# Miniprotein binders against CRAL-TRIO domain-containing protein C365.01: the designs that were tried, part 6

Target 1, 355 residues: CRAL-TRIO domain-containing protein C365.01, of Schizosaccharomyces pombe (q9uuc2)
Amino acid sequence: MADIPADRKKIVQEGWSRLFSDIEQPSYIQKFPSQESLYVSFFEQCAFDDFDLTLLRFLKARKFVVTDSSDMLANAIVWRQQANLRSIMVRGENGLNQNFVKASMYFIWGQDKKGRAIVFLNLHNFIPPKNTKDMEELKALILYAMENARLFLDSEQNAAKGVLGLVDLTYFSRKNIDLDFARVFAETFQNYYPEILGQALIVGSGFRMALFEGVWSIGKYFLDPEVRSKVTFCKPAQVSGYVDSKYIPLSMHGQFDETKLYERAPPETAGIGKPENYEELDKEYVDAAKEFIRLTREWIYAAGKPQEAEIEEKRKAFKYECKKLWRKGVALRPPNIYQRLGLIDANGHVDWSKA

## First folded at step 2 (miniprotein)

Design so3 (from so1 with E7M Q11L E14Y E47L K50Y M54F)
Fold by ESMFold2-Fast, scan of step 2:
Structure so3 (fold): chain B 355 residues (1-355), chain A 100 residues (1-100)
Amino acid sequence: as target 1 above (355 residues)
Amino acid sequence: SDEQVFMMARLLYYEAVRTGDPRKIAEAVKLVAKIAQETKDEELMYLALYFAFFAAELAGDPKTIAEVVRIAAEIAKKYQDERLLKLAEEWLRLSLELAS
């Protein structure tokens, strides 16, 4: 339900102007298999919530420096292609390493007291692989998780900005420590998924908390100061200040048992998708991306002119249609566990009454 | 104990960061790198190497960073750890950038 704050309109316009200039350069276009795939990546990156809110996340991440922000977004768009995000999402859960899926390293369920989706992080189930193949497969799982987390960032359905990360240290040990992985994850998170974290609770006590604090003394330097400011260390008993007992893990004497959810929606029900199913959707994505760019240029040109209000309204309506079209792509994916549990519908809309 | 060695490495890192004293940073780097080299605990070795690397980076001394990289490369070769070797290569590149 949010739109561009009045004091941010000009910088958003400057951001788009810079980005459009950059993506039309031959050197940028050459990074993609085709001009069409560039527009598909652009649409996939920006249309999920709202184009302008997406740009604002990048602007905020770079302190509203237009050149830095627009370059960051341009890099994110090409990175989606290089990281094979479309392939990961089209193939779905059954396209991932099933040993990593079954390890239960994370789960998304319920809301905190501020209405933010809770991302449970079970670090004790993270055993860092040492070989390149397994590390790339683990990265694919994490990218799959981050892309699905975007479904919970819908500004129209969730009034709170971002998610609540809940890191359970109850069973954390040395075998779960990989500072190189932490660095790579921090870089990926900050560069390509800005403003998805509202707050992170690091929950533990005693030796396991002391061990994590040691890791954090180094790992915190991989994070921007704003991201570090969102991290709160607390004891299990203090979690009730943030989430209701319904969503506190059993390890902390709450009622949340994620194993029951896995039993209701086992991985064999996920299926697998094929790239061929997206040919018609890709054409619609390309056309929508081009039309958004055209309308945005008209909007910028109309600033201070009599037609400004009319063009602004048409552009706003078109952004809404683009979001619906992006959701059509979600419906073509194999159902993720949250869709199989009924928390998310086929089009990716969250029904919070189900959690 | 392994917990005490880890806590000591963490305290040395905090002291180096907090004071910003080049002499203390250099001493912390050498001591933590030695802990990494002598430990039989692979995970503690990794943590000690990271403490040494970041302390050396704060000192801004390319030669000290290169020394930590050398120790990391020797450990990687001894344990046949391809991942640590790649990490040592990345740290070496950073050392060269700081020298510019």
Scores: ipSAE 0.000, ipTM 0.269, lowest interface PAE 11.3, mean pLDDT 82

Design so4 (from so1 with E47M K50L M54Y L87Y E90L)
Fold by ESMFold2-Fast, scan of step 2:
Structure so4 (fold): chain B 355 residues (1-355), chain A 100 residues (1-100)
Amino acid sequence: as target 1 above (355 residues)
Amino acid sequence: SDEQVFEMARQLYEEAVRTGDPRKIAEAVKLVAKIAQETKDEELMYMALLFAFYAAELAGDPKTIAEVVRIAAEIAKKYQDERLLKYAELWLRLSLELAS
């Protein structure tokens, strides 16, 4: 498990102290159906990767202002409950609007030269929602996509560097523009999925790039400066500086024919996991969350004391166990497309040799 | 042909941006807005209007931004285009923010 940088230790400890204070407030607890559901949401938010790396993403997003960062994370934990993320993930791809799924607006495959998972964004397949029902169904697809993208953020596999977004403008047109949707997406992404994006490549030239630049003149106002700084505009020929030809789309003179992966095989069976299995998992998540909080408080108290190294090692080992426990939740979900293609196993572990 | 006309407008805009002169950028914006008004191609019209707004924003000229918004609103009303009207409304909100 990766260690937090030594110069970040104090601010991470301050962040946890503030977060624990926030989540113990009666006003915060009352936002959940039970205190147990608060711990479950906390665990689901933070244990998918290293807890400290998760907190560091929120710290970085708020320029290392502890109060702002911890409040942001506390809000994300509440938002998971309010957005019904568990329900979306339990129902899986079959619970989504299949017309939106079949449009293939995004796909995750391979790694860039820095080891970041590549998220191919096919904006030319995006058609603006016509009504509120379509908008809510599109939001569910996006949340499903974001939650599955977290499976590619393994701290031992460059998770700290995030993903590489690759936007191919070859087929982009005005029909793919919806600034209201872009605003809603930007707000959700920035507030609840900070620092997941390592870099975004907007790839194109000529007319279609000029069209996107026009959209960007408005869309940039929806983005925090930190997110905006990660966007790089480049020509197709420059993509080879970031991505090996194996994963450069054919439209950009590479070897990657992602259209073969766009074909969505229907799930072999409907639904996996029974309510009683989630009840058992939730109990394990609650116990693990409480133990992590206890160990973290002990770690903070031990700072500068003889027992510091011992507590630090015990806490590091427990974080690793929590990551394994979190993965049991993935096994209870219906197989996603990456699991069906063999890139991700039943527990959500990525096998890069399959890409 | 249609894409070539747009490419010409884009090159004029890029030259104006490269010089960093707000007056030259405003001139390019007016040219692009005129092309949008006279084109019979809906896709080119939308692109020219988006491009004109972008250039006007870079020029930092609230009057030029307002003029592009007015043209977009007139076209939207004439063709009963709800999407373009929605863009005109958004651009108006952004132009008010930039002015303050």
Scores: ipSAE 0.013, ipTM 0.344, lowest interface PAE 8.5, mean pLDDT 80

Design so5 (from so1 with E27L L31F K34M E38Y F51E M54K E67I R70L E74F K78Y W91E L94R)
Fold by ESMFold2-Fast, scan of step 2:
Structure so5 (fold): chain B 355 residues (1-355), chain A 100 residues (1-100)
Amino acid sequence: as target 1 above (355 residues)
Amino acid sequence: SDEQVFEMARQLYEEAVRTGDPRKIALAVKFVAMIAQYTKDEELMYEALKEAFKAAELAGDPKTIAIVVLIAAFIAKYYQDERLLKLAEEELRRSLELAS
């Protein structure tokens, strides 16, 4: 399990204290159908990796200003309900616009030399939305992608570990440009998925790189300075400094057969969770969320007291149980492409030896 | 204030036009696009984009052409300005010819 950095313990405690105060306000609770649905959303937002490391991502995104960080996390928790993320994940790939799925605008495969999962962005496959319906359906695909990307995070073993974004410009053209979509994507990513990106490589040369640099000269203003600082432009030959050829797609002259990822989603979901299973899961999520809050309040109160170490160990063990419980929800989802390929198991655990 | 921001954009545009530097013209067009949302000065936007397209064509630089096309398309869509939309469409066609 992950340890909170010693110099960050106090601010993590302050962050939780403020968040708990915020979510107990009547004005906040009113944004949810019930207090139970608030706890479910809280649990889904925070338990996927580690509660404290999740909070640290929001703290870092707001330069460790506790009030701003807490507000950002509270907004993300309510946003999960408003964006219908549960519905998107329960319906799975078959619930998405199949023309957008078949285009293969992105995929996740392999690790870079720092052990970060690689998210390949195939901009040449990007289909700009022609109307509001297209935009909403493309947004649903992106949210599905972001939620599945969370399965590839393992900050418990490496607190600095995020993903490596890799943008291949080899076939990029003017028809793949949509600044309105870029803005919406940037806003969603920055507001609700902070500190997930470790680094982004923009890979290209010649006119296509020049074209993208034109896009970037405007698009960079949609990004926070901290996000912009993670972007590196490089030539195709320089990619080997970051990523082993075994994880580079065949289209980029590597060894990975990415055509496996272009297969159609299964027509049926066999034996996936039924409504009754989700009702039971939600009760377990509510109970776990309440217990985490109780243990965390005890942990905060115990700071500097003789019982501090004992409470910290109990809380650490409970966070581990919460992560296991969160993964029961993954097992109820229709299998995603990475599960079908054997890279991720039914409970959402990544086996990098299969890549 | 909005007025000060507008005045700065106008000064940058005038300086860019006076010097004839494609890079300065491209930069001025970016500021006009940002400031126009506060002042809604469509005539300033239109004239700036016309001059920026001329400069982009003269420079023959793909990066400058891409910048002007993206700015024009973004402004045209945001303001629903028919003149800017036609101007953006024409420059996009020219970019397509260069890439083909």
Scores: ipSAE 0.000, ipTM 0.251, lowest interface PAE 12.7, mean pLDDT 79

Design t1
Fold by ESMFold2-Fast, scan of step 2:
Structure t1 (fold): chain B 355 residues (1-355), chain A 82 residues (1-82)
Amino acid sequence: as target 1 above (355 residues)
Amino acid sequence: STEEMRKAIDEFARLVQELADLAEKYGDPETIMELIRALFELLEKLYEIAKETGDPELLKAIIELMRAIAKLLEELYKLRES
């Protein structure tokens, strides 16, 4: 497990203290179907990486103001339950609108020169929703994509703090513009998936870039200043400064052809997750969440005391066990395309030698 | 914020000027007309945002921008016809 930077230890402890107090309030608990579902949602939100690194993402997003950061995280935990994320992940890719899946609006593959996973954003494939049903199905795809992107944020494997978004404008047109959807996406991304973006490259030239700049002049005001600061506009020729030719799209005269990966990918045949498996998992998640909270409170109390180092080691070991337990949940999901291609194993670990 | 909205208006005006330059240089009227249509959709959204903020100065600025864009459209359409 990664160690907390020494200068961040106290604020991390303050963040946890505030969050634990908030989530144990009757008014907060009432927002969940059961007390157990609160702990399950908490565990799902935080255990995908190191718990403390997850909290640090929320702290950074709110400029290290503990109250704002803890409120944001508490709201994300509630939102996971209300957005029915478990159901989306249990159903898997085959539960999504296959026209949206086949459009290839995004794909995750390879690493940039800083070791960040590359998220290819094919805006020209974006299909604006025409009705409420389309909107719901597109949201489900985006949430599925965001949840799978979290697998690439394993700090132990990647040593990177976020992903590189690569927006290919080669075929971008007005048909791909939907400011209402852009607003909904921006709100969801900022409120519930903070600090997953390390940098976004908006790549294009001429007419296509000019059109996107027009959209961006409005759309950027849906984004927090911190998110906007991560956006870099560049021409296709400049992408080689960020990404090796192996991962530059064919449209930009590189070697990356995602079509070949789609052709090579086996179909998903595992089917929907079994309810009894999730019932057992949820019991383990509840127990682990409670134990993490207990150990974290002991850790906070031990600050500056002789037992501090002993408690820190126990807590670090337990965080590792929690991550393993969270990955047991990943293994119960129908395999995503990256798992089927061998880039990610059944438990959600990335094998970069396959990219 | 009002300051962020003013910045958006300025950037939108810059885009309109760049598009006028492209229309003159390349003379592809179909592409230019598609882009003009997109600009009107963006302008409508900008107007809704200004209306939601309740700032009368931003609304006034947007209306003036609309008049400037309409004048530019007449020039671009004239270029297309010629």
Scores: ipSAE 0.015, ipTM 0.393, lowest interface PAE 6.9, mean pLDDT 83

Design ta10 (from t1 with M33E A70L Y77E)
Fold by ESMFold2-Fast, scan of step 2:
Structure ta10 (fold): chain B 355 residues (1-355), chain A 82 residues (1-82)
Amino acid sequence: as target 1 above (355 residues)
Amino acid sequence: STEEMRKAIDEFARLVQELADLAEKYGDPETIEELIRALFELLEKLYEIAKETGDPELLKAIIELMRAILKLLEELEKLRES
């Protein structure tokens, strides 16, 4: 596990103290079906990488203003419940609208030269939702995609660098533009998945690039300035400066045949998950969440006292156990396409040499 | 003033309509693309001014103008496909 930077220890402690106070309020608890579901949501939000690294992402997103950062994290924990994120992940890929899955609007493949996993966005495959039901089903696909992207973060090597987003404007047209959907996507991304994006490459040329730049000239004002600063426009030929050709799609003159991704690992092999398989795990998640909160409070109160180092060591060991426990939940899900392709092993380790 | 800005935005919307007529008359894709790019650059500057003003009605007017420009682009794409 990566350690908390020494100069950030106090603000991390202040962040947790504020968050714990917030989640114990009756007004907050009432937003969940039960107190147990609150602790499950908390655990699933924070334990995937490392509790403190998760809080640090929210702190960084709000310029290290404790109240803003902790409120943002509290809102993310509530949002997971309100968005039915657990249900989406339990059911897996086969629980999604298959027309949207088959459109291949995105895929995760390979790593860039800085070791960041690459999320490819095929905007020409984007079909604007026709009605409210389509919008909700498309949101479910996006949430499924974002949750799977979290599996590619390496807390020791890549947490500070995030992922590389790559937007392919090849064949992009006016028909792929929906400003209302773009706003909803941007709000979801920046409010609930802060500091996951390390850099975004917008790849295109000619009229299609000009069209996107026109839309971007207005759309960028709905994004946080920090998010806008991560966006780079480039031509297809320049992508090889960022990514080995082995991982570049054929549409961008690379070696990867992106059109055969689902053909190589068809979704029918994954099945559909069952909620009852999670009852015992949920109890373990609740217990782990409560113990993390208890240890963290003990750690905060021990600051500057003789027992501080001992409590710090116990807390670090427990965080490691929580990450392993979180991985058990991933193993209960229907295997995602990356697990089916062998890119993610049974223990959750990513190996791009297997690609 | 905000009223003067609103009048400028309304005038700009009329210019967008005149550009649609011009595009239909000339039919040169490269000239049309350059004109559209110039329109978006101007729209960006107007948006920055409206944001500094803090007037939500001006911001809404600019967003509606953006939607009108996007519709113009859709119509031009259909003509090019023809």
Scores: ipSAE 0.007, ipTM 0.346, lowest interface PAE 8.9, mean pLDDT 81

Design ta11 (from t1 with Y47E L59A I63E A70L)
Fold by ESMFold2-Fast, scan of step 2:
Structure ta11 (fold): chain B 355 residues (1-355), chain A 82 residues (1-82)
Amino acid sequence: as target 1 above (355 residues)
Amino acid sequence: STEEMRKAIDEFARLVQELADLAEKYGDPETIMELIRALFELLEKLEEIAKETGDPELAKAIEELMRAILKLLEELYKLRES
């Protein structure tokens, strides 16, 4: 497991103390169907990576202001429940609008030169939905995509570096522009998935780039300055400075055959989505969440005391067990496209040799 | 056609002026967004006309209009960021 930077230990402890106080408030608990569902949501939010690295993402997003950071994390935990993320993930790709899936608005493949997973965004395949039903279905696809992207952020696999977003503007036009959608997406991304984006490359030239720059002049209103600073505009020829040609799509004159990503989702298998499986898992998640909170409070209290080192080692071991338990939940999901292609195993581990 | 192009350029100039007036008054955000959408829609039509005619002078005119739009959008951004 990754170590907490020595200079960040105290603020991480303060962050947890504040969060634990917040989630124990009656006003907070009332936002969930049950106290158990609160602990499940907490566990699903934090256990996909090292708990402390997850908190550090929220701390960094709020410039290490403990109150703002902890409130942001508390809000994310509530949002997961309200957005029905569990339902979306349990149903998997087959539960989504297949017209939107087949439009190929995005895919994840390969690593950049800094070891970050690459998210390719085909904005020209985005046609703004004409009604509320289609908009809600598109949002479900986006949330499904964001949750699967978290599998590529695991510190064990990529040192918590985030992803590289890559936008190809070759066919971008006015019909791909929806400023309200951009605002809602930006708010969701910033509020609930902090520090996921390591860098964004906007790749283009000529009028299509000028058109996007015009949209970007307005779009900057919706983005935090820190997110905005991660955006780089570049010409197609400059992409090789960031990404090896073996990971650049054929459509962008690279070597990666992105058409293999059009593989159809498999049929639902027996056992997936069964209430019995999730009831048992949820009990384990609740117990693990409570134990993590207990151990973390003990760790905070032990600061500067003789037993500190012993408690730190026990807590590190338990965080590792929590991560293993979280991956049991991944194994209950229908296989995503990356699992079907062998890039990710059944438990959500990425094998970069397959990219 | 050349006549459609002239009408589109005139409409573009009108919308640029209206957007500038609204920026000065800290206008309603939704109205500003709708005008910006109309401006970009018109720019796309002008670009299509330029490609059909193959006229390099028209391409330069469209680029100049795009620069004017971007300048106005930067002014709107400054008003909101503040």
Scores: ipSAE 0.010, ipTM 0.246, lowest interface PAE 8.9, mean pLDDT 80

Design ta12 (from t1 with M33Y I36L F40I Y47L I63Y M66L A70V Y77F)
Fold by ESMFold2-Fast, scan of step 2:
Structure ta12 (fold): chain B 355 residues (1-355), chain A 82 residues (1-82)
Amino acid sequence: as target 1 above (355 residues)
Amino acid sequence: STEEMRKAIDEFARLVQELADLAEKYGDPETIYELLRALIELLEKLLEIAKETGDPELLKAIYELLRAIVKLLEELFKLRES
């Protein structure tokens, strides 16, 4: 497991202390259907890789102000319930609006020269929502995409680097502009998925780029300054400076045949998941969440005391077991497109040799 | 904030000029119509924001920007018709 930087240990401990205080408040607990669902949401938010590196992302997003950072994480844990995120992931890809899926608005494939997974955004395929139902279904697709992007984050190597977003403006037009949707997306991304984006490349030229810059002149004010600083505008020819042609789509004159990502596995392969399959796992998640909280409190109390090293070692080992347990939840999900293509295994491990 | 809004107006004015240059170089009548629609939609959103702030000076600045955009669009249309 990755160790937290030595100079960040104290603030990580302060962050956990504040968060545990927040989640124990009756006013907070009442926001969940049950005490068990609170612990499940907490576990799913934090255990996907490393609990402490997950907290560090929230700390960085709030400039290491402990109270703001911990409240942000507490709000993210509540938001998972309110957004029905578990239901989206349990049902899987076939539970989504298939017109939006088949539009190929995004895909994740390959890695850039810094080792970051690449999220390709095909804005010309973006279908603006026409009504409340479309908005909710597009939100479900985007949340499904964000949760699957977490499978490409290896906190030990990549948490600080995040993903590389690549926005392809080829064929971008007025029909792909929705400032209200952009605002909602920006708010969701900033509030609930902090420090996931390492860099975003906006790739285009000519009037297509100028049109996007028009959108950007308004849309950038929905983004935190730190997020804005990660955006780089470039011409198609400059993409090879960031990404090897092996991973650049054929549509952008690279070597990657992205059309294989537009095809769906047979329905019998992908299926739709059932909540009942998670009954036993949820009990394990609750127990693991409680044990992590207990060990973390002991770790904080042991700071500067003779038993500190022993408790740190036990906590580190337990974080590793939590990551393994979290991945059992991935195995219960219907296979996503990356698992069907062999890039990701049943438990959510990425095999970059397949890309 | 008022200062952020003024920066947005300035950046929008810069982009209107860039779009005019690109339309003159590459645009056909359909491209010009699409640019016209996009500029109007963006300006409408900026106007909604200004109305929410209730700042008369921001509303006045947006009005002057709108007049400049309309004049520019007329020039672009004439260039393509000629």
Scores: ipSAE 0.012, ipTM 0.336, lowest interface PAE 8.5, mean pLDDT 80

Design ta13 (from t1 with R37E R67E A70M)
Fold by ESMFold2-Fast, scan of step 2:
Structure ta13 (fold): chain B 355 residues (1-355), chain A 82 residues (1-82)
Amino acid sequence: as target 1 above (355 residues)
Amino acid sequence: STEEMRKAIDEFARLVQELADLAEKYGDPETIMELIEALFELLEKLYEIAKETGDPELLKAIIELMEAIMKLLEELYKLRES
């Protein structure tokens, strides 16, 4: 697993101390149906890659102010429960509005030259919500997409952190513009999925690019400054500087046949895991969360003491076991499109040789 | 933020001129209507910013840009009808 930067060890320890204090408050615990559901949500939020790398994303997002960072992470943990993320993932793609799925507003495929997974955003396929039901169904699709994107953030498979967002403006028009929805989406992304975006490429030329630049010149001031700093505008010919033609879609004059993503059949309605499988998994998640907290407190206490190295090694090994345990949850869910195409295995491991 | 908004207004004024040039170049009804619709949406956004700003210099810059957009809209409607 990728290691904590040596100069960040102390602030990571301070972050965990504050978070553990926050989640033990009665006012916080009462936001969950049970204390067990709190630990499950904590584990699902933090164990997908590495606990410490997850905390570091929140620390970086709040400029390494421990109190702000830990509060942000505590809020994300409770938000996962309130947004019903478990339900969305257990129901899978077939639980979503199929008209929105079939519109192909996004897909994930391939790697850029820095090893980042590429998220293609097809803004021309964006369907603005016309009522509350549409908004909720679009939110469910986006949350499903964000949770699946987490599978591509595996620090063991690439040193680059985050994904490359790629926006093709070839067919972009005024009917795809909804600045209020974009603001709501940006707020969700910034608050609950910090430091996932490494860079965003806005690819276009001529009228379509000029139109987007006009909207962006005003709209960007309603967006987080950190998001703005990650956006790069480029012409279609410049994309090869970022992404090998092997991973560029045929629609953008590359070699990747993206039509296999458009021809997908709906998945089976029934999940692989039965209720008893999730009960067993949740118990394992609770036990693992408690053990991580115990080992982390022991690690903090051991700082500067003879047993520090031994405890640090045990904690590192346990974090690796937690990542494996987290992936058991992936195996219980209906297979996503990337699993059906063989890019991701049943446990959520990406096989880039298949891309 | 006020300085950032001022720079954005300057960039948008340049974009308005580029859109006018594109409309004259292409001249087809669909492209002209897309430009008209985009300009109306941006005009609405500028109006929202204008009514909330307490900065007289920024308000003046926004009003000047809105006037430029309205002039362009008049030109685009004439082009559409020809």
Scores: ipSAE 0.013, ipTM 0.366, lowest interface PAE 8.3, mean pLDDT 81

